VH-VL binders against Toll/interleukin-1 receptor-like protein (TIR). Designs and how they scored, part 2

Target 1, 165 residues: Toll/interleukin-1 receptor-like protein (TIR), of Arabidopsis thaliana (Mouse-ear cress) (q9ssn3)
Amino acid sequence: TKYDVFLSFRGHDTRHNFISFLYKELVRRSIRTFKDDKELENGQRFSPELKSPIEVSRFAVVVVSENYAASSWCLDELVTIMDFEKKGSITVMPIFYGVEPNHVRWQTGVLAEQFKKHASREDPEKVLKWRQALTNFAQLSGDCSGDDDSKLVDKIANEISNKKT

## First folded at step 4 (VH-VL)

Design b16 (from fa08 with heavy chain Y100F T104E; framework fv_fasinumab)
Fold by ESMFold2-Fast, scan of step 4:
Structure b16 (fold): chain C 165 residues (1-165), chain A 120 residues (1-120), chain B 107 residues (1-107)
Amino acid sequence: as target 1 above (165 residues)
Amino acid sequence: QVQLVQSGAEVKKPGASVKVSCKVSGYTLTELSIHWVRQAPGKGLEWMGGFDPEDGETIYAQKFQGRVTMTEDTSTDTAYMELTSLRSEDTAVYYCATVFDILEGYFDYWGQGTLVTVSS
Amino acid sequence: DIQMTQSPSSLSASAGDRVTITCRASQGISNYLGWYQQKPGKAPKRLIYAASSLQSGVPSRFSGSGSGTEFTLTISSLQPEDLASYYCQQYNSYPYTFGQGTKVEIK
């Protein structure tokens, strides 16, 4: 595998704060981390090139924040990640950042309005795949954000370091 | 398939205000980040401001701070840019542009432009 | 503010020629750089993002390279329809800034 960790996140919510801190900590521990803070390679909202870094990663740390499910790009990426998780090719570490896991699982709370919009704009089968990916994701054991981002960062880094060893 | 359609040309006197509109179709305003860029005749592109999704607020270039206001009406999927205390130097084509991939901040779609002429 | 400087300011070339335009940032911007084409009387169109990624629908004769502070846009075989002004733009930090532009004339 080329990478130890693939970071999936909504830049809108976390790029310049939580993800920056997490990435720096993982790199400090010599964990080879892919953080996609670039545009899609071909300018499409969804890029097949994203499968390459995901496929060659051992872990996927997926940070679902308030606006993660508002992004069709993030949802397509999650579908791909969960497909590899189902095949046993990648270990997914759910991080719920400022959202309730139960709301992610059932697409309620902050996700309800976003999925109402998706249902009005997107193909029904595509929306169903997005919902299934979120439900399967939220059924995995994960961590929630709290009053201290630094403790959450350390917890994630420790879990990866321990499982890598 | 996202399309941005701007309001028509305006002619204003120095000291007046102008409000340019940008109607979004093919997507909803709440899912996009709208930025405004102007271009004086024969000159280059100048960024004025736009919605910063990371902070959840609108950011203005310091040059325009205090006389530009960017707003959105989600019920009509229309963004607005209002510039006050107009000067002859504000004569320019004003563009709205959307950040299609809100994660990265590049401009994917542009309105056709609105010419604002400021003359006495 | 990050200042973006392009060179040359203008150039004239023949169809089939290889054309290069350089863009320099006053401080490091990683690969957070885009290139835009603006044809006379039209709104700008993005050609390149993330310094080297070609926008969907843009001809393969266009390519971008560079990172940090020095960037290049290359047109491998200039076509008549490429008559336009070209702008680099950094989106590493606010305020977003553009280069002054390069006008490309076809002989």
Scores: ipSAE 0.000, ipTM 0.473, lowest interface PAE 15.8, mean pLDDT 82

Design b17 (from fa08 with heavy chain D101E; framework fv_fasinumab)
Fold by ESMFold2-Fast, scan of step 4:
Order: C-alpha cells, then sequence, then structure tokens
Structure b17 (fold): chain C 165 residues (1-165), chain A 120 residues (1-120), chain B 107 residues (1-107)
C-alpha cells in the first residue's frame, strides 16, 4: 500500500516518546504513515514484492537526534530519502530533535566524533555520501525541537495536512 | 546473487590465534550486517558476535569478549573474525552470515564454513 | 543471557507425518524468534523469522507459531529431504542465542 508519510528516526533517542506522539497524531488525522522501526529485535523483513515504503511515500519526516548519525542504518536510509528528494518524488521535512542544524549540516558537535568512527571503519566514498546527504538535508527548511514536544507534533501534523490536501 | 566465501581450514596449537575471512560478492559489504556463528563437532550453533547497524558498532558475546575481533575491509568486501588464545574447545566450524541487510532488514546468506582445529 | 530450550532433542517419523518441535525462552522475547534448518555437512538455512513468517523460498509445509516464551515449528507433511537438525534462535537481545537443536530422522 501507498503511504502519505515515511518516518525516519533513531529509536534510541525518540521512539517511545516524541515519535510515538507524532505517529499517533498523524494516524488520528487519517494520514497513512509508515513508522520505520529499525530495531534489530523486530525481525520484520520488508516484502520485496512491494516497493520500498520510502519510494511510495509522498512525504518523509526525518527526525535527526543526537545519535541518528551514529547509526549506519539511519545514514543509509537518509541517503536513499535524499536521492528521491533530488528526483522530486518525495518532499522531505527535517526535524532537528535536540541537535543544532549547523552541526548536522557540517557534521560538527556531537556528529564530529560519530564521523571519526565512520571514517575509521567505512569506505571513504560511503562516508562522503553520508556527509553529503546530511548537508543537503540540513539545507532544507525544517523545525527544531524545544520545550514542548506536543506543540512540535501539532506543527508537523498541520504542515503535512495542509500540503496533503 | 549474494555469496559469502570463507577461507580454508586451519590447524592451530593451543595459545595461537586464527583469522578467518569471509569474502562478500553480489552486494556491497557496508550494506550488510555480518555475524559470526560457530559449531563444535557434533554440537549446536553458538552466536559469537556481529555488526549492529542500529548502534554502528560490533557486538560480541561475553564468552568471547577480549578474545575475538571482527573487522571489515570494505575495499575488498571481506569480513574477518580473529580469535586469540585458542583452546581445544575452540575446535569448530566457523560461519559468517548476513543476518541483516541494513536498509531492508533480514537476509539469510551463510558462508560455507571454515573448520578450525585446535590440538597439541 | 536468554536460554533457549528445545524439545524433543531428537525424533523419528514417517514420510507424510505431522512433526512438531517446541522451543522455550527463559524470558519473554515477544516474536523475535527464528527457526533454522541444517542438513548434514551444510550451513544452516533460515526457515522462519518473527516467529511465524515464512522465509522466501521455503516450502509451505513449514510453519511457525507462538509468542513470549513458547514457540513451535510444525512440518505438516514430513518429506525425506527434511532430514536435518532444526534450531530456534532468539534475536530479541544480545547475545543472540540458539536452542540446542532437534534432530529429525525419517523412518
Amino acid sequence: as target 1 above (165 residues)
Amino acid sequence: QVQLVQSGAEVKKPGASVKVSCKVSGYTLTELSIHWVRQAPGKGLEWMGGFDPEDGETIYAQKFQGRVTMTEDTSTDTAYMELTSLRSEDTAVYYCATVYEILTGYFDYWGQGTLVTVSS
Amino acid sequence: DIQMTQSPSSLSASAGDRVTITCRASQGISNYLGWYQQKPGKAPKRLIYAASSLQSGVPSRFSGSGSGTEFTLTISSLQPEDLASYYCQQYNSYPYTFGQGTKVEIK
């Protein structure tokens, strides 16, 4: 089935609070949402007979938190999302959750140590793709978390509802 | 399409180290999560460790912590498992396996296995 | 560590028989359980993931059920090529752990 929204997030940072609130609000508004729960314990395999949830989504809400860029899974997913964004097939909505947008854009702050580890382990071309995806992502107009998650959830849901109609 | 080809059998003395290789073809190594599982002759399967794509780190079973190192050479699409301070009870067939593809979840591809014999 | 216990350790059945293997986890693992088949001299192959989902290419006579701590692998009509050892594996938490295995022989 087709989705209105694909949610990309780091489970450790957000899943049981912010993402839960956001997902419930989107579903309440009848927005067809794919919540990508990348936990290894889940054991759910995407069906190869169905197109990727990313490919069949109109919007991608990408929640970059403190440890998003520590996950190679999250970074590979972001590369895929940004490739579809470049082709004009998906609209990306950046959410910076507890991180500074400039730190994401330039891979500084908390991302600097994460990328030192990536550079020591991964192919340089792969690391460059991850960096480029984060830089392009952070250049898009986005929203930052603050003192009230419920207001941010409402803001995101309103933006999607208005653009969806 | 995805194939894992492991290095050949090894015979080692107690106290030595062994390094088993696992060459990945038909896919990019960095897009796969490689795990290592061993099986002593006539015994069951024992998980040793593997790459956790969510954490971006390699996780080892506590039994092997401090003795095992799992590395990858992305330029040659080859994963390695090195086990040090070998004991006779380390005699086993060692398998590499792609338990997960990082983007889509579970794949199940296994190497053919590498027999490591530890004897005096 | 989560301990996985299989029952029986071995069984012998005739072609066409319904075969059941059970697996018990020492603590709750939800549905994060897979079943593997290993034929003599071969690497294991996954049959089931997420307790009940059939791996692509696996014959429909294999099925899995259960959640929490009690799990079952069923072969609805045993075939000669099913002679193998079968292992359950939890992947709910690290370290991943396997059951001790069940040897299935055909009469």
Scores: ipSAE 0.000, ipTM 0.489, lowest interface PAE 14.6, mean pLDDT 83

Design b21 (from fa08 with heavy chain V99H I102Y; framework fv_fasinumab)
Fold by ESMFold2-Fast, scan of step 4:
Order: C-alpha cells, then sequence, then structure tokens
Structure b21 (fold): chain C 165 residues (1-165), chain A 120 residues (1-120), chain B 107 residues (1-107)
C-alpha cells in the first residue's frame, strides 16, 4: 500500500474538473496515486497497525482552492501532511487553484471570512495549528492555476515522474 | 466493528414532533459522517440530510428544510434527527447511516431503523 | 436536484440467471454512484460504490459499470438469497438522491 502521490483537495471546488484531469494523467503515467474515493477498504484508518496513506506517500500534491480552508477536514489533513513534511518524510507540492498564495499564507482575502467562522466555532489551539500549517505550506515553492489546466496537470505529472527515479 | 443502534418505535399525533436517536459504537462519532434516510411503507428510500465533512455543515433536503434538525452529542456518541409538525405522510422507517470518509474511502453502516407512525 | 431513474421496476428470474438493472441520472454525475441491496425487513446494504467498486464482503457475482449518466448493476448468477429490492444512489451533489428501486423476485 505504498503510494507515489497523495492528493489533498477540496472536492466541491475541484472534484469534477481539475482533480479528475490530474488523477487520470498520474494514473496514465503509472504513478501510484491515493485519491480519497478509490484506494482503501472501509475502516482501515481506525486500525492502530495501519499507516496513514499520507505517511506511506512520497509526494503530497495539495490543491488549495477558494473553499479548501472552509473545510475542517481539509485543514486537519493539511496539518498531518505538514507534520510529515517537517520530518522530511514527504515532499509537498503546493498548487494554488484560483487563490493568491499570500492570501493562503496569511489567511486573508478569500480565507479571512472562513477563519473568522472557525475562530467562533473551534478551540483556539486547533485554529492556530490550522493557520500555522497554511503559513508553512504557502512558504514552499508552488504553482498557480492559470488559463490552461491541462498545462498545469502536465507540469505536475512531469515533476513527479522526473523525481521518481 | 462499527454499530449504529437506534431508539425504539414511536407513535405520534399530527402536529407533534419526534426525535430519533442513533448511538454509535466501535468508532468515535466525530470520525463518521451520519446521514438520515427514510422509507415509507412499501415505498423506496428517501435521503433527508446529513453531515457534510468537506463543508463541516449539516445539509438538509429541501423538502424537509425548516422541519428537520440533525444534531450530535459527542459526549455520548449519539446522533439525533428531530422532525417537527408531523403529518400522516411522515409515517416511515427512519434510518441513520454512515457515508463517506475522505481519507479512507467509504463506510457503509446502517442502524436497524426506527418506525415512526403518525396517526390521529 | 438530480433525478435517478431505474429500470425495470420489477423482474422475476430463476437461480443461475444473469440479471441486469439500469440507472440513469438526469445530469452527469461522473462515477459518484452507489448500488444498495435491501432484503425484506432489513436495512439497506451497499454493494457497489464509485460506480464499479465492489464493497468489501460482497459476493463477486455482483458488478457495476458505467459513468456520466448511464449505469448498470449486474448479477452474473442469481442466487435465492438475492431476493431483494435494489437501489442506485448518486452522491455527486446535494441533495443525494435514490432511484425508485427494482424488486428482484426468484422463481
Amino acid sequence: as target 1 above (165 residues)
Amino acid sequence: QVQLVQSGAEVKKPGASVKVSCKVSGYTLTELSIHWVRQAPGKGLEWMGGFDPEDGETIYAQKFQGRVTMTEDTSTDTAYMELTSLRSEDTAVYYCATHYDYLTGYFDYWGQGTLVTVSS
Amino acid sequence: DIQMTQSPSSLSASAGDRVTITCRASQGISNYLGWYQQKPGKAPKRLIYAASSLQSGVPSRFSGSGSGTEFTLTISSLQPEDLASYYCQQYNSYPYTFGQGTKVEIK
């Protein structure tokens, strides 16, 4: 169950377009890719003997879109990914899809209202961890979406393929 | 491993409210996405609503919006579905069920069902 | 709302027969479709998720296929214990919607 790539994404923003194109291209290139609806049997994440798909992946492609930070599940996943990145066990590839990297880094712009909502509903320590993960994530070298999703998909797949040897 | 155990059958008058419970064992409630589905006698399955883990919000089908409330008590690992202003056509078996887990794939565990009868 | 239409509404077949049930979505739903089995007096049980992935513990005689708007559930060799109603469900977008069901009877 070792993966080359773990895909982290907000389903409602990217599921039916960008992430589907990316997943198809990675699979076509024989890159072993974990995507949430395809990989593990039910209940495996709750077994203490099983390692997280994140832990057994070489790369994490994290696609931060307009509503990624509105999801507590996405934010918890990002915290886990960034913890493994800090340990040097995973290489994170940031993808900013329709968002400004500086807005992600500082939780401004499209993220400001989302974090105002989180601050009113969640423990301050938890919100701080989410903010720190986004800031650390946005400090990494990444790619932004533009006017051609196909070109971005090819760029991501080429980088992974070239580093896989 | 995972079990969902629902409260017992209820008989209600039109205009009353009913609150059905769903006790989770084998996992922590917060790790599951609980949805509610009902089935009128001899009819098919109808989705009422459920927790959307991507949004962190509970989503209700338009037909029930304003009459249904779905809540969770994490201290007792129990989910609830309350339906108000009951009508005769609300007579049905009500199921709680798990749905999607974005990290591991799909969970499919169902409660045994709770029959709610609305009669004058 | 996405409408799910199943056909046929009911069928009768003999043990060993190949049975096919179809499901059509009013809009494209990619592969976000599940198939459920409900035996008399029981809660539903998922057989298939992601249009074609077999749920753990489900017999291999069950299979799913399709994408977009047209989907099929196939039982390759019908068994007496397969007497049940079968439902498709889309989970592409909220509200989630079920087909009206297909009742399978064994002769």
Scores: ipSAE 0.000, ipTM 0.507, lowest interface PAE 13.2, mean pLDDT 82

Design b37 (from fa10 with heavy chain T98R; framework fv_fasinumab)
Fold by ESMFold2-Fast, scan of step 4:
Structure b37 (fold): chain C 165 residues (1-165), chain A 118 residues (1-118), chain B 107 residues (1-107)
Amino acid sequence: as target 1 above (165 residues)
Amino acid sequence: QVQLVQSGAEVKKPGASVKVSCKVSGYTLTELSIHWVRQAPGKGLEWMGGFDPEDGETIYAQKFQGRVTMTEDTSTDTAYMELTSLRSEDTAVYYCARHYGDYYFDYWGQGTLVTVSS
Amino acid sequence: DIQMTQSPSSLSASAGDRVTITCRASQGISNYLGWYQQKPGKAPKRLIYAASSLQSGVPSRFSGSGSGTEFTLTISSLQPEDLASYYCQQYNSYPYTFGQGTKVEIK
């Protein structure tokens, strides 16, 4: 495995606060972390022999926030992550950031309007895959955000450090 | 080396259409998309729109709705911006810029001057 | 739409001077702000992203600061080649918007 951790998140919601703090803490602990913010990695994406960062990661920390499920890109990424989780090749660590886990599991609450739009614009099979990925994701043991992002960051980093060995 | 190369200057009559191209090299359009920004003579920068890969859709500024179409041909790594029903106020330099999503426009094309006569 | 307002609209300074340009957003944009330099007849060049991160290859005399609604671009020691217009840009939400620009002239 090239990376210890793959970070999946909605940039609009968490990129400049929570994700930046989490990334910094993981790197400080020498945890090899891929942050998927659409940046190129020394041109490595141009090599045909390089595998997806998801495929070569041991853990995926998936931060589902208010607008995560509004993004077809995020949903496609989650489908890929959950496919690898089902095969046993990656351990998924759910983080519910400002959303209720049951709303994610059943695509209700803040996700209901997002999925009405998806259903009107996307193929039914694709929407079904997105829904199933969110349901399977939310059934995993996870952590919810609270008033203190720093405490949550430390908790995530400690869990990864403990399970990495 | 990342490079964005735009098509040459155009002179159009009012009511005509113009289609500006932006050919990318050093990366592919399947990885990163293009947004368009224009600048009228002596004026500031104005964002027109572009593809948002996170949402999977093309977004246009309200001012250009119904007159602009932005497309990308991934097989030739070329982005296009077509503006219809041209007015004299559309005289401007049109720039393409690489879009990393939320973070930045880190590389820009050289600009294409579009002049709409009278 | 988020309105971006720059101050001053223009300035004249001598080589070696410290110059400061400010940018205000009409609503909170966190640190989703970039600064661009445009020399006469050229395309804009990004100087700063994420409010304070320096673009590779940009001289260290340029720096950015701020968060939320108030942002600053500083040139610590103005050079003749810095004669240009400078623009801030928010990329927090669509539509993306630019400030009106600040023209920097060197005496």
Scores: ipSAE 0.000, ipTM 0.483, lowest interface PAE 15.4, mean pLDDT 83

Design b39 (from fa10 with heavy chain Y103W; framework fv_fasinumab)
Fold by ESMFold2-Fast, scan of step 4:
Structure b39 (fold): chain C 165 residues (1-165), chain A 118 residues (1-118), chain B 107 residues (1-107)
Amino acid sequence: as target 1 above (165 residues)
Amino acid sequence: QVQLVQSGAEVKKPGASVKVSCKVSGYTLTELSIHWVRQAPGKGLEWMGGFDPEDGETIYAQKFQGRVTMTEDTSTDTAYMELTSLRSEDTAVYYCATHYGDWYFDYWGQGTLVTVSS
Amino acid sequence: DIQMTQSPSSLSASAGDRVTITCRASQGISNYLGWYQQKPGKAPKRLIYAASSLQSGVPSRFSGSGSGTEFTLTISSLQPEDLASYYCQQYNSYPYTFGQGTKVEIK
């Protein structure tokens, strides 16, 4: 594997806070980490001939926040991540950041209005894949954000370090 | 590999509208974030707006809100920027660009000169 | 809106010289800053993104540094082909904004 960790997140919600802290801690521990919004080797579908950073990562830390499911880019990325998870080629670590896991699983709460808009704009097969990916994702064992981001960052980094070795 | 090809120069009278096209080749339009930037003669660059792929919505600079519309035709891989109620101050070269944040792709069209005069 | 201010507005230097252009943001923008080169009559080309990351295909004599509110573009050994205007651009928040530009001329 080229990377230890692939970070999937909604930039709008978490780029300048939680993800910044998590990325810095992972890099400090010499964990090879890819953030999804930097270069050509990101999880974008601009060069299908190149191996996706997702495909060449051992772990995917997926941070689902309030507006994650409002983004078609995030949802497409999650579909790809969950496809590799089913093949056993990547271990997914769900992080629910300020959202209720059951809301993610069933696309209720804040996701209900987001998916109403998706259903009106996108083809039904694509929306179904997005829903399925979120449901499968939320069925995995994960962690919820609390009142201390630094403890959650340490917990994630420790789990990766323990399983990586 | 990725190329953005814009429509030709336009000359318009004050009060008219102009619609500039930007044809994408080498990738599909839906895989890119297209933004529009203009440059008045002898002046610097001014961002007008663009598609935010994380939000799935188009954002316009406040100065142009209500006069500009940015659309995309995915069947022809063509983006459009329409500016209405043209004034002499709108005389500029208009560029389309893939221009979203830290994303690696940052390609620009050749520019379209729009001249507003009577 | 975030205001971007460049210094100097213009400069003239000899081939081989080290030249530096600075860019200041009116508020913190972390590292969400790019540098663009625009040659006469042509569209801009990005040289640097994320304040310090070199765009593929750009000569290594170009480098960027800085974070927060003060940023620098350096050309370590100026070449005749570098005659152009250079613009910084913040993409920390909408609307995206550009600096006023720096014209670089070769003596």
Scores: ipSAE 0.000, ipTM 0.488, lowest interface PAE 15.7, mean pLDDT 84

Design b42 (from fa10 with heavy chain H99R G101S; framework fv_fasinumab)
Fold by ESMFold2-Fast, scan of step 4:
Structure b42 (fold): chain C 165 residues (1-165), chain A 118 residues (1-118), chain B 107 residues (1-107)
Amino acid sequence: as target 1 above (165 residues)
Amino acid sequence: QVQLVQSGAEVKKPGASVKVSCKVSGYTLTELSIHWVRQAPGKGLEWMGGFDPEDGETIYAQKFQGRVTMTEDTSTDTAYMELTSLRSEDTAVYYCATRYSDYYFDYWGQGTLVTVSS
Amino acid sequence: DIQMTQSPSSLSASAGDRVTITCRASQGISNYLGWYQQKPGKAPKRLIYAASSLQSGVPSRFSGSGSGTEFTLTISSLQPEDLASYYCQQYNSYPYTFGQGTKVEIK
């Protein structure tokens, strides 16, 4: 199993619209793409004995939407993606879908309320890792959604195709 | 190994309610997405609903809206499906199963036969 | 709801034959399609996920292909233990829906 692209996204916000369009376009271009509907690995999200789709992907397209940071699943996945990005083994393409990059970077706006909930329920060290991953992610050059989803889909697909994955 | 163990067969009268349990072993319930699927005798599979951990919400098929409730007891690692206002056409084997889209997980309970008869 | 239609509804083939089952979705579902095998008296078992990815532990004679609206499950060399009903299932959108099933018999 080897992928060109790993798609990280919040299903609530994007699965049946933006991600569906993006995935179809990538597949149409013969780009081997993994959609992260859910990733469970033998009792652990990321098992060291199993090469996750993230580890065997050249690109990670991470679509951070309004409710992305409300999901501990999405946040754990982002931590892993950013760890591989730091090692230089994956190229991360940030997509800010209906959210301000600075709100993601500093966990303000809608993320502030989401992180109050996380702080009350989760281990402080885990929450800190989630915050650091979001901050590092938002410092990368990325694209913001606008009036035309199809234009953004084409931009992402062209950039991936151009790098000859 | 992950195992889903369901409660035993039930015989109910029309208008009654049934609550089927699904106990998770070898894994933590909170790390699984449990869905419910039924199969009437000699018929195909019908998805009823399930927990979407990505959204933290339970989704029901419209056909069962208002009659079905799916809950989870994390302390006992047990998922439940309760169906009310039973009709004879609700006679079926009811299965609990892990989320269909997970590439590593394909675990199903053994099934619970619910017979609705007067 | 997305309607899933399988062809054929049943088939009989000899051991060693190549068997194909087709599944069509009433609207585009990308690759959000799984194939399930159900033996008499047993719960279903997933063979294929993401239209073409083989589930761990499933024999390599099973393969899936397709994207969008038309999908195929292929058994390259039918074995006696493959006697079962086969179902496609879309998980692109809620509610998840199954095809009506294909019964495979060896004769």
Scores: ipSAE 0.000, ipTM 0.482, lowest interface PAE 15.4, mean pLDDT 82

Design b43 (from fa10 with heavy chain H99D Y103F; framework fv_fasinumab)
Fold by ESMFold2-Fast, scan of step 4:
Structure b43 (fold): chain C 165 residues (1-165), chain A 118 residues (1-118), chain B 107 residues (1-107)
Amino acid sequence: as target 1 above (165 residues)
Amino acid sequence: QVQLVQSGAEVKKPGASVKVSCKVSGYTLTELSIHWVRQAPGKGLEWMGGFDPEDGETIYAQKFQGRVTMTEDTSTDTAYMELTSLRSEDTAVYYCATDYGDFYFDYWGQGTLVTVSS
Amino acid sequence: DIQMTQSPSSLSASAGDRVTITCRASQGISNYLGWYQQKPGKAPKRLIYAASSLQSGVPSRFSGSGSGTEFTLTISSLQPEDLASYYCQQYNSYPYTFGQGTKVEIK
């Protein structure tokens, strides 16, 4: 199956309803969307079948929130997404949700403490890949959250609809 | 239909530990996110923590860090909350509750009264 | 942590009265707020999710409104069975936080 959109997010950070509202709006517009809901996936995120939705998606909407970078699962997914972006096979749409883009780019602010923890627990090469993925991600043109999530949902859906060919 | 059934009331001495269970039926535990909330007599609701399936790790409110442990036994569809170094201030009704990713499922256990007294 | 403040802390009203309870967040939470009802000796039950969406099985006299930092729960025509404590809860970020509660009594 070929998806139009792959949604990458930290579920408990991104306000549960924001991702649900975005997903519902995309589906209402007949945009074929894969939502990476780890609670429904039975913990099989790294199975070969989970990887295929990213590979066959035209767009990846990646919602980086306060604790996205605290999750090794989210960071591994971002590495995979950015690898496909580098190859030109996916268009990444960055969404900065309650975080400063510059903090994501350089792993400062709230990400500094998260990466201090990663550096103590993970091998250095893995941590470097995570950092590089975040830096490359934050260099892309993206959108920031504000006071009205419905406005952000509409903006994302409109951008995807306008670029759909 | 989904039900959460908790273990019975406990009476503990200061310094002891208590482990409250929450049995899930009508669903598999792995498809639900279980959170724990307590309520001291005559007081309001206080969120203690919940299982984050993305990390396979539980997030605890800072107030309980170091004293609380939340675990799950998927073979019996049972969630547990263990609180150590009990104080009189820990006397409360402890609830388990579901919080599904889209927030449309809201199931609560009946509550477990934990009394800490000498 | 996001602080949730409810007003009033308690109220007493007559059957048929319109009752409003306000909840304020210390920072923006969009519409990620729920309202819970707790009757004496019972577990809480959700009345409202997403600030304004009525939970299945809840009477239509209950309604929620607001976004950002200020939210209101309204009971359009108070009934005797509505004697309970009411709590708001934010979903915006961990840790989840509750308001201190509003006790509603019938005169």
Scores: ipSAE 0.000, ipTM 0.472, lowest interface PAE 13.8, mean pLDDT 82

Design b45 (from fa10 with heavy chain H99G G101E; framework fv_fasinumab)
Fold by ESMFold2-Fast, scan of step 4:
Structure b45 (fold): chain C 165 residues (1-165), chain A 118 residues (1-118), chain B 107 residues (1-107)
Amino acid sequence: as target 1 above (165 residues)
Amino acid sequence: QVQLVQSGAEVKKPGASVKVSCKVSGYTLTELSIHWVRQAPGKGLEWMGGFDPEDGETIYAQKFQGRVTMTEDTSTDTAYMELTSLRSEDTAVYYCATGYEDYYFDYWGQGTLVTVSS
Amino acid sequence: DIQMTQSPSSLSASAGDRVTITCRASQGISNYLGWYQQKPGKAPKRLIYAASSLQSGVPSRFSGSGSGTEFTLTISSLQPEDLASYYCQQYNSYPYTFGQGTKVEIK
């Protein structure tokens, strides 16, 4: 594998806080981490011949926040991650950041309005795949954010380090 | 080593637009997240917006949505903030600010005074 | 929007005094809080990030503490060059918001 960890997240909600601290801690521990920013942000391109970062990662840490499901890009990425999880090629670590796992699982709460909009704009089969990915994701054992992000960051990093060793 | 140098003071009439520049040196603009903060005379700091590199879009504070545009020219390592339909209440010092690899406000430009008067 | 409230709005103290400024968030922001110093006519400078981490190059007399909704900036031995306005700033979520500022003057 090329990466130990693939980070999936919604920038608007977590870029300046939780993800920055998590990424720095993982890198400090020499954990090879891919942080999924928009592909062309730094002018970088990947050859069509290269395997995706998701495919060549051991773990996917997926941080579902308030606006994660509002993003079709995040939802498409989650579908891909969960496909690899089903094949047994990646271990998914769910992180629920400021959202209730049951709201993610059933697409209720803040996700209800987001999926109303998706249903009005997108192909029904695509929306169904997004819903199924979220439901499968939320059925995995995961961690919820609280009032101490540093503790959660350490917990995630420790779990990855222990499995890497 | 990272330095942000802003354009000089501007005096504008109500209804005009202003475009403030922020030249990045000592690092590459594409590796930074540029945000804009203003300060009216004798008042505190007010966040206007900034670039979100993960989504590739700029987030604006609701107060400025529709009047502000933040852009970047990577060929010259220069960021811009354009504010249209200027009002006297827009008189302020405008700052660009950025973080080195960690998206925090830890480097600031010297500020650009924009005065809007009739 | 997360509202940041500072106390006091201004203070006057003597060189060598211990000065404490407090900052309260209207909702939980964990430790995603910075403290900035702004001297007259100058751009702000970050003193503290992550509520308690000292920015490189900042004198050790400055320290930050707190988490959740209540935070403090402490200057253990006030120096004449510390005459400035101080601002807290949350970066937990958009839009980023600043406190109204605390003006520190030396007697």
Scores: ipSAE 0.000, ipTM 0.468, lowest interface PAE 16.5, mean pLDDT 82

